# VHH binders against (R)-2-hydroxyglutarate dehydrogenase (hgdH), part 9

Target 1, 331 residues: (R)-2-hydroxyglutarate dehydrogenase (hgdH), of Acidaminococcus fermentans (d2rju7)
Amino acid sequence: MKVLCYGVRDVELPIFEACNKEFGYDIKCVPDYLNTKETAEMAAGFDAVILRGNCFANKQNLDIYKKLGVKYILTRTAGTDHIDKEYAKELGFPMAFVPRYSPNAIAELAVTQAMMLLRHTAYTTSRTAKKNFKVDAFMFSKEVRNCTVGVVGLGRIGRVAAQIFHGMGATVIGEDVFEIKGIEDYCTQVSLDEVLEKSDIITIHAPYIKENGAVVTRDFLKKMKDGAILVNCARGQLVDTEAVIEAVESGKLGGYGCDVLDGEASVFGKDLEGQKLENPLFEKLVDLYPRVLITPHLGSYTDEAVKNMVEVSYQNLKDLAETGDCPNKIK

## First folded at step 1 (VHH)

Design s4 (framework vhh_sonelokimab_d1)
Fold by ESMFold2-Fast, scan of step 1:
Structure s4 (fold): chain B 331 residues (1-331), chain A 121 residues (1-121)
Amino acid sequence: as target 1 above (331 residues)
Amino acid sequence: DVQLVESGGGLVQPGGSLRLSCAASGFTFDDYAVGWFRQAPGKEREFIGAISWSGGSTYYAVSEKGRFTISRDNSKNTLYLQMNSLRPEDTAVYYCAAGTEDYLPWSYDYWGQGTLVTVSS
């Protein structure tokens, strides 16, 4: 079986090759994303494609795949919004995704951003990079063991974040739409209002539900403690970007860390150094450094997460090709 | 194709009870966790409760525990919500939803069109 893997970086190539030893596919890895007619046509002669989150399997690209005789559409991501699932079903494409990979990858990045903001390390290291070794009032900070950390969303990733912060000595509270059992050793589940009122640091790990819109609204921010830190390494749509900018500018929010942006495909993956960003909200977020820290959606860009994504994608393809079904089939 | 059809809504007096039903078709109902949500006018959609594929585990929003009971009958592909001691604040459109998880729904892929419950004298 011939498989085209989009969006493969050089450092990831050994993982794609090593994981394929068990499966024996004829794989071709390209750095390109599926986004234009030309990148869709790269699938000529291939039986299957493996996509990333920055790929767009829209109606026109799916039509090209159908004409080329592509049989299977896989994505090595938990998110599937980049695929027109209804249209792909109409065209008869079996599809599968990777619902879970290392939850530690994203949780660790969220913790890292929170600690950088808590200890002002971006600010401090930006100064020492210019040979300014003076200490000022802004550098004064609480130790995390004297902080209350709020976790919004107690799924696999949120629970790992809670465990890490608890391991560091923080008081951890969390909120979820479900009552979560078995977390009592490291996290106390409370109402959202209690999380907002009590937390020095809040990290978001909730799913995005379109009907509900953003979780982090102006009202959410108003209820937070003055000077609290907010981290979003989940999804850009969970945060009202204008509201967060206003909160940082006013000093209501002491810091904001994010690995995701609403509309991130317009900037992430690109070198735009020295250029003005088309989206003025993104320009403002960048200009608020070091009170705002942005990483370009690399929370899952780790050894364990990439290995999980690739292995599960290869297994999904095997299941679909052999049985016509797969536990991770997009329905 | 997947269909979720809610029934049992209507006008009820404060302090009354209602049982909502959700009839599922077009998918393997007994492989999925299913749940109830509601949305009042001008408010965000609110989770009420969920039940695992087997009925062995139930999950409730903290604020709703004790008044509402979720159950399922896999032989009839039907989900139920028993609502007791209803208050005017319970007035909302009630939705059933099906997720992709066996035990705990982290996301909901399929939604019904909703049934209106009005609690008023």
Scores: ipSAE 0.000, ipTM 0.208, lowest interface PAE 14.7, mean pLDDT 88

Design s5 (framework vhh_sonelokimab_d1)
Fold by ESMFold2-Fast, scan of step 1:
Structure s5 (fold): chain B 331 residues (1-331), chain A 122 residues (1-122)
Amino acid sequence: as target 1 above (331 residues)
Amino acid sequence: DVQLVESGGGLVQPGGSLRLSCAASGRTFSEYAVGWFRQAPGKEREFIGAITWSGGSTYYAVSEKGRFTISRDNSKNTLYLQMNSLRPEDTAVYYCAAVEDFYGELSPYDYWGQGTLVTVSS
């Protein structure tokens, strides 16, 4: 079987090569994302495609795949919104996704963002990069062991974030719509209001549900402690960006770290140095450095997460090709 | 949800082989990673190894790699542990366990079988 893998970076190639050898597939990796007719047509002669979150399997691209004789559509992501799933089903495409990969990857980035903001390391290192080695009052920091850390969303990633902060000595509390068992040694599950009122640092690991809208609203921010830190390495849509900007500007939030933005495809992956951003909210977030820290959706760009995504995608393809089904089939 | 029942335990001589089975009830077995554990009287439960929901990846405790092999058959809702070159110190109750959130040994295994006794005689 011939397989086209989109969005592969050079550093990831050894992982694909190891899996290709293990599974015996004829797999071609390209750096391109599926987004235009031209990138869809690259699948000519291939039986299957493996997509990423920045690939867009819209109706037009799915029609091209159908004409080219592509049989399987896989995505090596937990999210599937980049695929028109109803239309793909109508065209008869079996689809599969990667519902889980290393939760440590995103959790560690969230912890890193929080610690940089807590210890003012972006501020401090920006100064020393200009040969200013003076220490000022703003650099004075609370140790994380004297902080209460709130985790909103106690799924796989949230639980790992809670474990890391607990390991650092913090008091960890968390909230989830479900009662979560087996976390009592490192996290106390409480109401959302209690998380907001008690936390010095809040990190968001909840799923985005369109019907529910943003989790971080103006009311959410009002209930937070003055000077608290907020981190979002989950989904950009979970945060009302304008509300967060207002909170940072007023000093209600002491800092905001994020690896995701609502509408991020307009800026992420691009070198826009020296240019004014078209989205004025993104321009404002950039201007708020170092109180706002942005990473360009790197949470899963780690050795373990990439390995999991690739291995599971190869196994999904094998299961679909040999049996017509797989545990991770998109329904 | 999944329910697990181990079988295949019994008395074996040192150097012998034994295959344990773990039968799962429930239509969602293929959605769980599953593992084998053992516990000898008066000792802590120890991890032997695990296999991901599809069977694509296996994880073993270092001391057991090479003597023990884990496999699964999702069409039969069954997990297997092939044990070779058995020693008296392998005498224990063997448990299978299932988990949705898989992190190897440290996974929060929520579904456990009742156990099957393996006795390696001398």
Scores: ipSAE 0.000, ipTM 0.102, lowest interface PAE 21.1, mean pLDDT 87

Design s6 (framework vhh_sonelokimab_d1)
Fold by ESMFold2-Fast, scan of step 1:
Structure s6 (fold): chain B 331 residues (1-331), chain A 123 residues (1-123)
Amino acid sequence: as target 1 above (331 residues)
Amino acid sequence: DVQLVESGGGLVQPGGSLRLSCAASGLTFSSYAVGWFRQAPGKEREFIGAISRSGGSTYYAVSEKGRFTISRDNSKNTLYLQMNSLRPEDTAVYYCAADSPFEWYDETSYDYWGQGTLVTVSS
């Protein structure tokens, strides 16, 4: 079986090769994302494709895959919104995804952004890079052990974030729609209102549910402590971007770190240096550096997470090809 | 009935090596991600390393990376832990665990556990 893997960077290639030793697929890795007719046509002669989150398996691209004889559509992501699932089902494509990978990868990035904002290290290092070694009032910091850290969403990633912050000496509280057992040693589960009222740092690890809309609204931000830090390394749609911009500009939020943006595919993966961004909200977020820190959706860009995503995708393909079914099949 | 049986533990001198084995009955390791944990006296259970369902991916705790190697022989339904450059602080009971998903770091995700094998690193 011939497999085309989109969005592969050179540093990841050894992982794709190592994971394939047991499967024996004819794997081709390309740095391109699926987004244009030209990138869809790259799948000519391949039995299966493995996509990333910034690929667009829209109706046009799925039609091309159908004409080319592509049989399986896999995504090495937990999110599936980049695939027109209803249309793919109509065309008869079996699909599968990767529901879990290293939770430490995203949790560590969220902790990193929180600590950079807490200690103002983006600000201080940007100044010293210009040979300004003066200390100012903005650099004065609270130690994380004197902070209450709130975790919104206590799934696998949220629990790891809670464990890391607890290990650093913080008081950790968290919220989830379900009662979570086995966390009491490092996290106290409380109401959302209590998380908002008490937390110096809040990190979001909740799933995006379309019918519920954004979790971080103007009301959410209003209930937060003055000068608190907010981190979102989960999904861009969880945050009302305009509301967050207003909160940072007013000083209600002391900082905002994110690895995700609502509509991120329009900018992430691109070198737009020297250009104004078409989305004025993204331009404003960039202008608010260093109170706003943006990483370009690389929370899972780690050795362990990439290994998990690749191996599970290869196993998904094997299961679909041999049985017509897979535990991770997209319905 | 599922049973995991660890073996290969014992007394070893500092700087020495040991290979632990875990034999499974009642389940086939090729259907599961499997891992090793240890617990020293008075300490919490600690993740050491895991191997994926296919055997293509390995995951290690940062503290053990480079000294310990996990492997699996599906034909013998046996999991191995090769331990090199052993130190007195490696003294612990070592446990084999089997899990269906690739959640190697979390002991609560593992459904099947062995009884453990004692490794003592001392002269």
Scores: ipSAE 0.000, ipTM 0.093, lowest interface PAE 23.6, mean pLDDT 88

Design s7 (framework vhh_sonelokimab_d1)
Fold by ESMFold2-Fast, scan of step 1:
Structure s7 (fold): chain B 331 residues (1-331), chain A 119 residues (1-119)
Amino acid sequence: as target 1 above (331 residues)
Amino acid sequence: DVQLVESGGGLVQPGGSLRLSCAASGFTFSSYAVGWFRQAPGKEREFIGAISGSGGSTYYAVSEKGRFTISRDNSKNTLYLQMNSLRPEDTAVYYCAASDWEYFGTDYWGQGTLVTVSS
């Protein structure tokens, strides 16, 4: 079977090759994302494609795949919004996704952003990079063990974030729509209002549900402690970007770290150095450095997460090809 | 050698104003970033605001519509905190602090001045 893998970085190639030893596919890895007619046409002669989150399997690209004889559409992501699922079903494409990979990958990035904001290390290292070794009052920091850390969303990733912060000595509280058992040793589950009112640091690990809209609204931010830190390594749509900018500018929010942006495909993956960003909200976020820290959606760009994503995708393809079904089939 | 001495605290009614002063001695004041911190009864010490050595940059952790304003006068070796529209929750001991290269974070602290907002 011939498999085209989109969005593969050079450093990931050994993982794609090593994981394939058990499967024996004829794989081709390209750095391109599926986004235009030209990138869709790359699938000529392939039986299956493996996509990632910055790919767009829209109606036009799916029509091209149908014409080319592509049989299986896989995504090595937990998110599936980049695929027009209803139209793909109409065209008869079996699809599968990767619902779970290393939760530590995203949790560790969230902790890293929180600690950088708490300890002002982006500010401090930007100064020492200019050979300014002076210490100033802005560098004065609260230790995380004296902080209350709030975790919004106590799924696999949120629980790992809670465990890491607890291991560092923080008081950890969290909120979820479900009562989560077995977390009492490292996290106290409370109401959302209590998380907002008590937390010095809040990290978001909730799913984006279109009908519910943004979780982080002006009201959410108003209820937070003055000077608190907010971290979003989940989904850009969970945050009202304009509201967060206003909160950082006013000093209501002491810092904002994010690995995701609403509309991120317009900037992420691109070198725009020296250029003004088309989206004025993104320009403002960049201008607020070092109180705002942005990483370009690399939370899952780790050894363990990539290995999990690739192995599960190869297994999904095997299951679909051999049985017509798969535990991770998109329905 | 290095001394920071706060003054201007006291009892004030809700809605009132106070200006705190911090007199610095024993170091080159204009070479140091200086700031204000407060500690309310039973709570941890929190950062309020800081001002760069030149006065060209100000930083605030607690801000509500410009109620608090930080400023400095390098000719008088003095740091100020203007506090307006005071509320009972502003009741705390207010500390002056200065930073240099010898230690990470805030190197020098004053003794504090108590601000009580009550009728």
Scores: ipSAE 0.000, ipTM 0.095, lowest interface PAE 23.6, mean pLDDT 87

Design s8 (framework vhh_sonelokimab_d1)
Fold by ESMFold2-Fast, scan of step 1:
Structure s8 (fold): chain B 331 residues (1-331), chain A 124 residues (1-124)
Amino acid sequence: as target 1 above (331 residues)
Amino acid sequence: DVQLVESGGGLVQPGGSLRLSCAASGRTFSSYAVGWFRQAPGKEREFIGAIDWSGGSTYYAVSEKGRFTISRDNSKNTLYLQMNSLRPEDTAVYYCAATPDEYLYGDTWEYDYWGQGTLVTVSS
């Protein structure tokens, strides 16, 4: 079986090759995303395609795949909005996706953001890079073992974040809409108000509910401890960006770390050095460095997460080809 | 506290149809993935299907393909399982389960909340 893998970065290629040892597919990995007629036509001679989130399997591209004899459409992502699923079903394409991969990847990035803000390492290393080795009052830090860490959202990622902070000696409390069992050794589940009032560091791992809007509102921020740290490596829509900017500017928040932004597609993946950003809120966030730390949505850009995404995609293809179905089939 | 409650089980004749419901008390499923499982006497729990938080993606076990459909109504905080062309081997206790993860495999240990179950008997 010939498989075309889109959006493969050079550092990921060894993982695609290593994972394929168990499957024996004839794979071709390209850095291109599926987005134009030219990139769709790259699938000529292939039985299956493996997409990622920046690919667009719209009606035009699906028509090209049908004409070329592509049989299976896979995406190595948890999200599927980049595929016109109803039209793909009309054309008879079996599709599958990757619902789960290493929760440690995003959890570790959230912990890293929190620790950088707690220990002021971005500030300190920016100074030493200019040969300024003086110590100042801003560098004085509380050790994480003397901190209460609040985890909002106790799914797979939130639980791993809680375990890591607990392993570092922090007091960990968390909140979720459901009662979560089996966490008592490393996390105490409490109300949201208790998380806000008690936490020195809060990390967000909650799902976004459209009906409820942002979780981090002006009221949320008002209830937090003065000088507390907030981290969001989950979804940009979970945070009212203007409210967070106001909180950092006022000193209510001691720091804000994020790997996601509401409307991030307008800036992430682009080199905009020397330019003013069109979204003035994003410009303000950048200008607040080092009290605000931004990473450009790379929480899953790790060896284990990429390995999981590739292995599950290969297994999905095997299941679809052998049985016509798989546990991760898109219906 | 939040609980999941299944309803709609009962006696159905072979070839008949039945619709099961699963409701959360006081909270919406809109942020959570929800799945259906069943357990026949003397057997392990088996996965039937799951639906993501948005209702845009559904997943089914191979054995149920085409006969069962899962849907949700977030405004009513309710999950449904429509079962068609029922067979005696579909006789089981049916469970709904919820998890904060958006998309999941059919592994039982991935689900954090479980209902009490509702018995479906397919017999003449």
Scores: ipSAE 0.000, ipTM 0.275, lowest interface PAE 12.6, mean pLDDT 87

Design s9 (framework vhh_sonelokimab_d1)
Fold by ESMFold2-Fast, scan of step 1:
Structure s9 (fold): chain B 331 residues (1-331), chain A 122 residues (1-122)
Amino acid sequence: as target 1 above (331 residues)
Amino acid sequence: DVQLVESGGGLVQPGGSLRLSCAASGRTFSSYAVGWFRQAPGKEREFIGAISWSGGSTYYAVSEKGRFTISRDNSKNTLYLQMNSLRPEDTAVYYCAARSGYYLKPTEYDYWGQGTLVTVSS
């Protein structure tokens, strides 16, 4: 079976090759994302494609796949919004995704963002890179073991974030719409209001639900401690970006770290150095460095997460090809 | 199914640049991943880098990344190696090679050229 993998970076190539030893597929890895007619046509002669979140399997591209004889559409992501699932189903494509990979990857990035903001390391290292070794009042920091850390969303990733902060000596509290059992050793589940009122650091790990809108609203921010840190490595839509900008500018938020933006596809993956961003909110977030730290959606860009995503995708393909079904089939 | 012939080797001064070409015969060149290797006197053959059949992906040995660039022109059935900031240690016979399949790998090449000598000396 011939498999075309989109969006593969040079550093990931050995992982794709090593994971394939057990499966024996004829695999081709390209740095291109599925986005244009030309990139869709690259699938000529292939039985299956493995997509990323930056790929767009729209009606046009799915029509091309159908004409080319592509049989299976896989995505090595937990999110599936980049695929027109209803139309793909109409065309008869079996599809599968990767609902779970190393929860530590995103949790660790959230912890890293929080610690950089708590200890002002982006600020301090930016200064020393210009040979300014002076210490100022802004560098004065609270140790994380004297902080209360609030975790909003106690799913797999949120629980790992809670465990890491607890392991560092922090007091960890968390909130979820469901009562979560088995976390009492490292996290106390409380109301959202208690998380907001008591936390020095809040990290968001909740799913985005359109009916509920943004979780981080002006009211959410108003209830937080003055100077508290907010981290969002989940989804850009969970945060009212304008409200967060206002809170950072006023000093209500001591810092904001994020790995995601609402509308991120317009900027992420691009070198826009020296250019003004079309979205004025994104320009403002960049201008607020180092009180705002942005990473370009790389929370799962780790050895373990990439290995998990690739292995599960290869297994999904094997299951679909042998049985017509798999546990991770998109319905 | 593919025959490879290297060209462009010669004498270059330290700090100089050189571009090697590898001409491939056959209608199926665009179906192969291709790479560059070198062998210095008294040393084993060393992988430099590889490029996918479409030219969309490259894979380099860490030590050569930044000084050497691989490219291909499928319309001309030609593979290139651009070498910059050459050092005496780069003196070697340079080989192009093609492998069956879709992977970029430093090993398992099926078709080899005869080699072209590059000497870096004053």
Scores: ipSAE 0.000, ipTM 0.105, lowest interface PAE 24.5, mean pLDDT 88

Design x1 (framework vhh_7xy4_2)
Fold by ESMFold2-Fast, scan of step 1:
Structure x1 (fold): chain B 331 residues (1-331), chain A 119 residues (1-119)
Amino acid sequence: as target 1 above (331 residues)
Amino acid sequence: QLQLVESGGGLVQPGGSLRLSCAASGFTFSSYAMAWVRQPHGKGLEYIATISGSGGSTYYSDSVKGRFTISRDNAKNTLYLQMNSLKPEDTAMYYCAKDEWYGDSFDYKGQGTQVTVSS
């Protein structure tokens, strides 16, 4: 079976090759995303395609796949909105996705951003990069062992974040809509209000539910400790961006770290150095460096997460090809 | 500052060969995948070939597979494209490009080198 993998970066190539040893597919990895007619036509002669979230399987591209004889559409992502699922079903494409991968990847990035803000390492290393080795008052830091860390959302990722902070010596408290069992050794589950009132650092790992809107509102921010740190490596929509900017500017928030932005597709993945950003809120976030730290949605860009995504995608393809069904089938 | 300088283009007859070179500076060359892309007069960019940072993996567009060979010399910070069995359809400005994280194109291109295949 011939398989075309889109959006594969140089560093990921060994993972695609190693994971294929158990499957024996004839794989071709390309750096391109599925988006134009030309990139869709790259699938000529292939039985299956493996997409990423930046791919766009719209009606036009699906028509090209149907014409070319592509039989299976896989995505190595938990999200599926980049695929016109209704139209793909009409054309008879079996589809599958990757609902779960390494929770450590995102949790570790959240911890990293929190520690960078707590210890002011972005500020300090930006100065030493200009050969300024002086120490100033802004560099003075609280040790994480003297901090209370609040985890909002105690799913797979939030629990790993809680375990890491606990392992570093912090007092860890957390909140979830469900009562979570088996976490008592490293995290105390409390109310949201208690998380906000007691935490020196808060990290968000809650799902975005459209009906509920943003979790981090002006009210949320008002209830936080003065000078506390907030980290969001979950979803951009979980945060009221304007409210966070105001809180950083006023000093209510001591720092804000994020790997996600509401409307991030307009800027992430692009080199906009020297240009003014069209979204004025994003321009303000950038200008607040080093009290605001932005990473460009790379929380799952790790060896283990990529390995999980690739392995599960290959297994999905095997299941679909052999049985016509798969536990991760898109319905 | 990132700098990519292409050379080796020229006028050649159908069936001929050319070797393009790209001298890279301003970044750790061996840490990045490199690509060759081309732009025919009045048309958009066409992907030609990619080579991994180590040189261990190569990928080609179907239009050039079997005719073109991409290679690199990391000690010299130089990327190459060996073009054989050239056709009039290969006429284009050829660019060396550094791989980027997101998007559907390579944004960091050099100045280009013109290849013209004509009798």
Scores: ipSAE 0.000, ipTM 0.102, lowest interface PAE 22.4, mean pLDDT 88

Design x10 (framework vhh_7xy4_2)
Fold by ESMFold2-Fast, scan of step 1:
Structure x10 (fold): chain B 331 residues (1-331), chain A 119 residues (1-119)
Amino acid sequence: as target 1 above (331 residues)
Amino acid sequence: QLQLVESGGGLVQPGGSLRLSCAASGFTFSNYAMAWVRQPHGKGLEYIATISWSGGSTYYSDSVKGRFTISRDNAKNTLYLQMNSLKPEDTAMYYCAKSPYLTGRYDYKGQGTQVTVSS
């Protein structure tokens, strides 16, 4: 079977090759995302495509795949919004996704963002890069063991974040719509209001539910401690970006770290150095460095997460090709 | 060239009011938090008030809460400080400051406007 893998970075190539040893596919990895007619036409002669979140399987691109004889559409992501699922079903494409991969990948990035903001390391290293070795009042920091850390969303990733902060000596509290059993050794489950009132650091690991809108609203921010740190490595839509900007500027938030932005496809993956961003909110977030830290959606860009995503995608393809079904089939 | 030009200072009796203005130029005013700071003769700079880029959030020092109001007009690139119930201890040179953060950090301040509160 011939498989075209989109959005593959050079460092990921050995993982794609190693994982393929047990499957024996004829794989071709390209750095391109599926986004234009030209990138869709790259699938000529291939039986299957493996997409990434920055790919765009719209009606036009799906029509091209149908015409080219592509049989299977796989995405190595937990999110599927980049695929027009209803239209793909109409055209008869079996589809599958990767609902689970290393929860440590995103949890560790959230911890890293929080620690950089707590210890002001982005600020400090930006100054020493210009040969300014003076220490100022802004550099004064609490140790994380003297902090209360709040985890909003106690799923797989949130629980790992809670375990890491607990291992560092922090007092960890968390909130979830469900009562979570088996976490009592490292996290106390409490109400959202208690998380907001008590936490020096809050990290968001909740799913985005469109009907509920943003979790981090002006009211959420108002209830937080003065000078608290907020981290969002989950979904951009979970935060009201304008409210967060104002909270950072007012000092209500001591810092904001994020790996995701609402509308991120307009900027992430692009070199826009020296250019003004079209979205004025993104321009303001960038201007607030180092009180705001942005990473360009690389929470899952780790050895274990990439290995999991590739292996599961190859297994999904095998299941679909042999049986017409798989546990991770998009329905 | 970044410029901040303060005005509106003067001599006023205790209990009186003054409105300070700051005309900003040489940068995109609406993109930055702005602050008022003061310096009494022979003393250090004291933080007074800050306002977010949009005007939606304001922050005040405890010494002026309830007496001073910070505001801005982004269309006119102008920052204001309404000072009521003035006290002799409010006597100082008042500076408009461009702040990347509302936490009392400043990357530029103007030439100042003198406020003297005396009988």
Scores: ipSAE 0.000, ipTM 0.167, lowest interface PAE 18.3, mean pLDDT 89

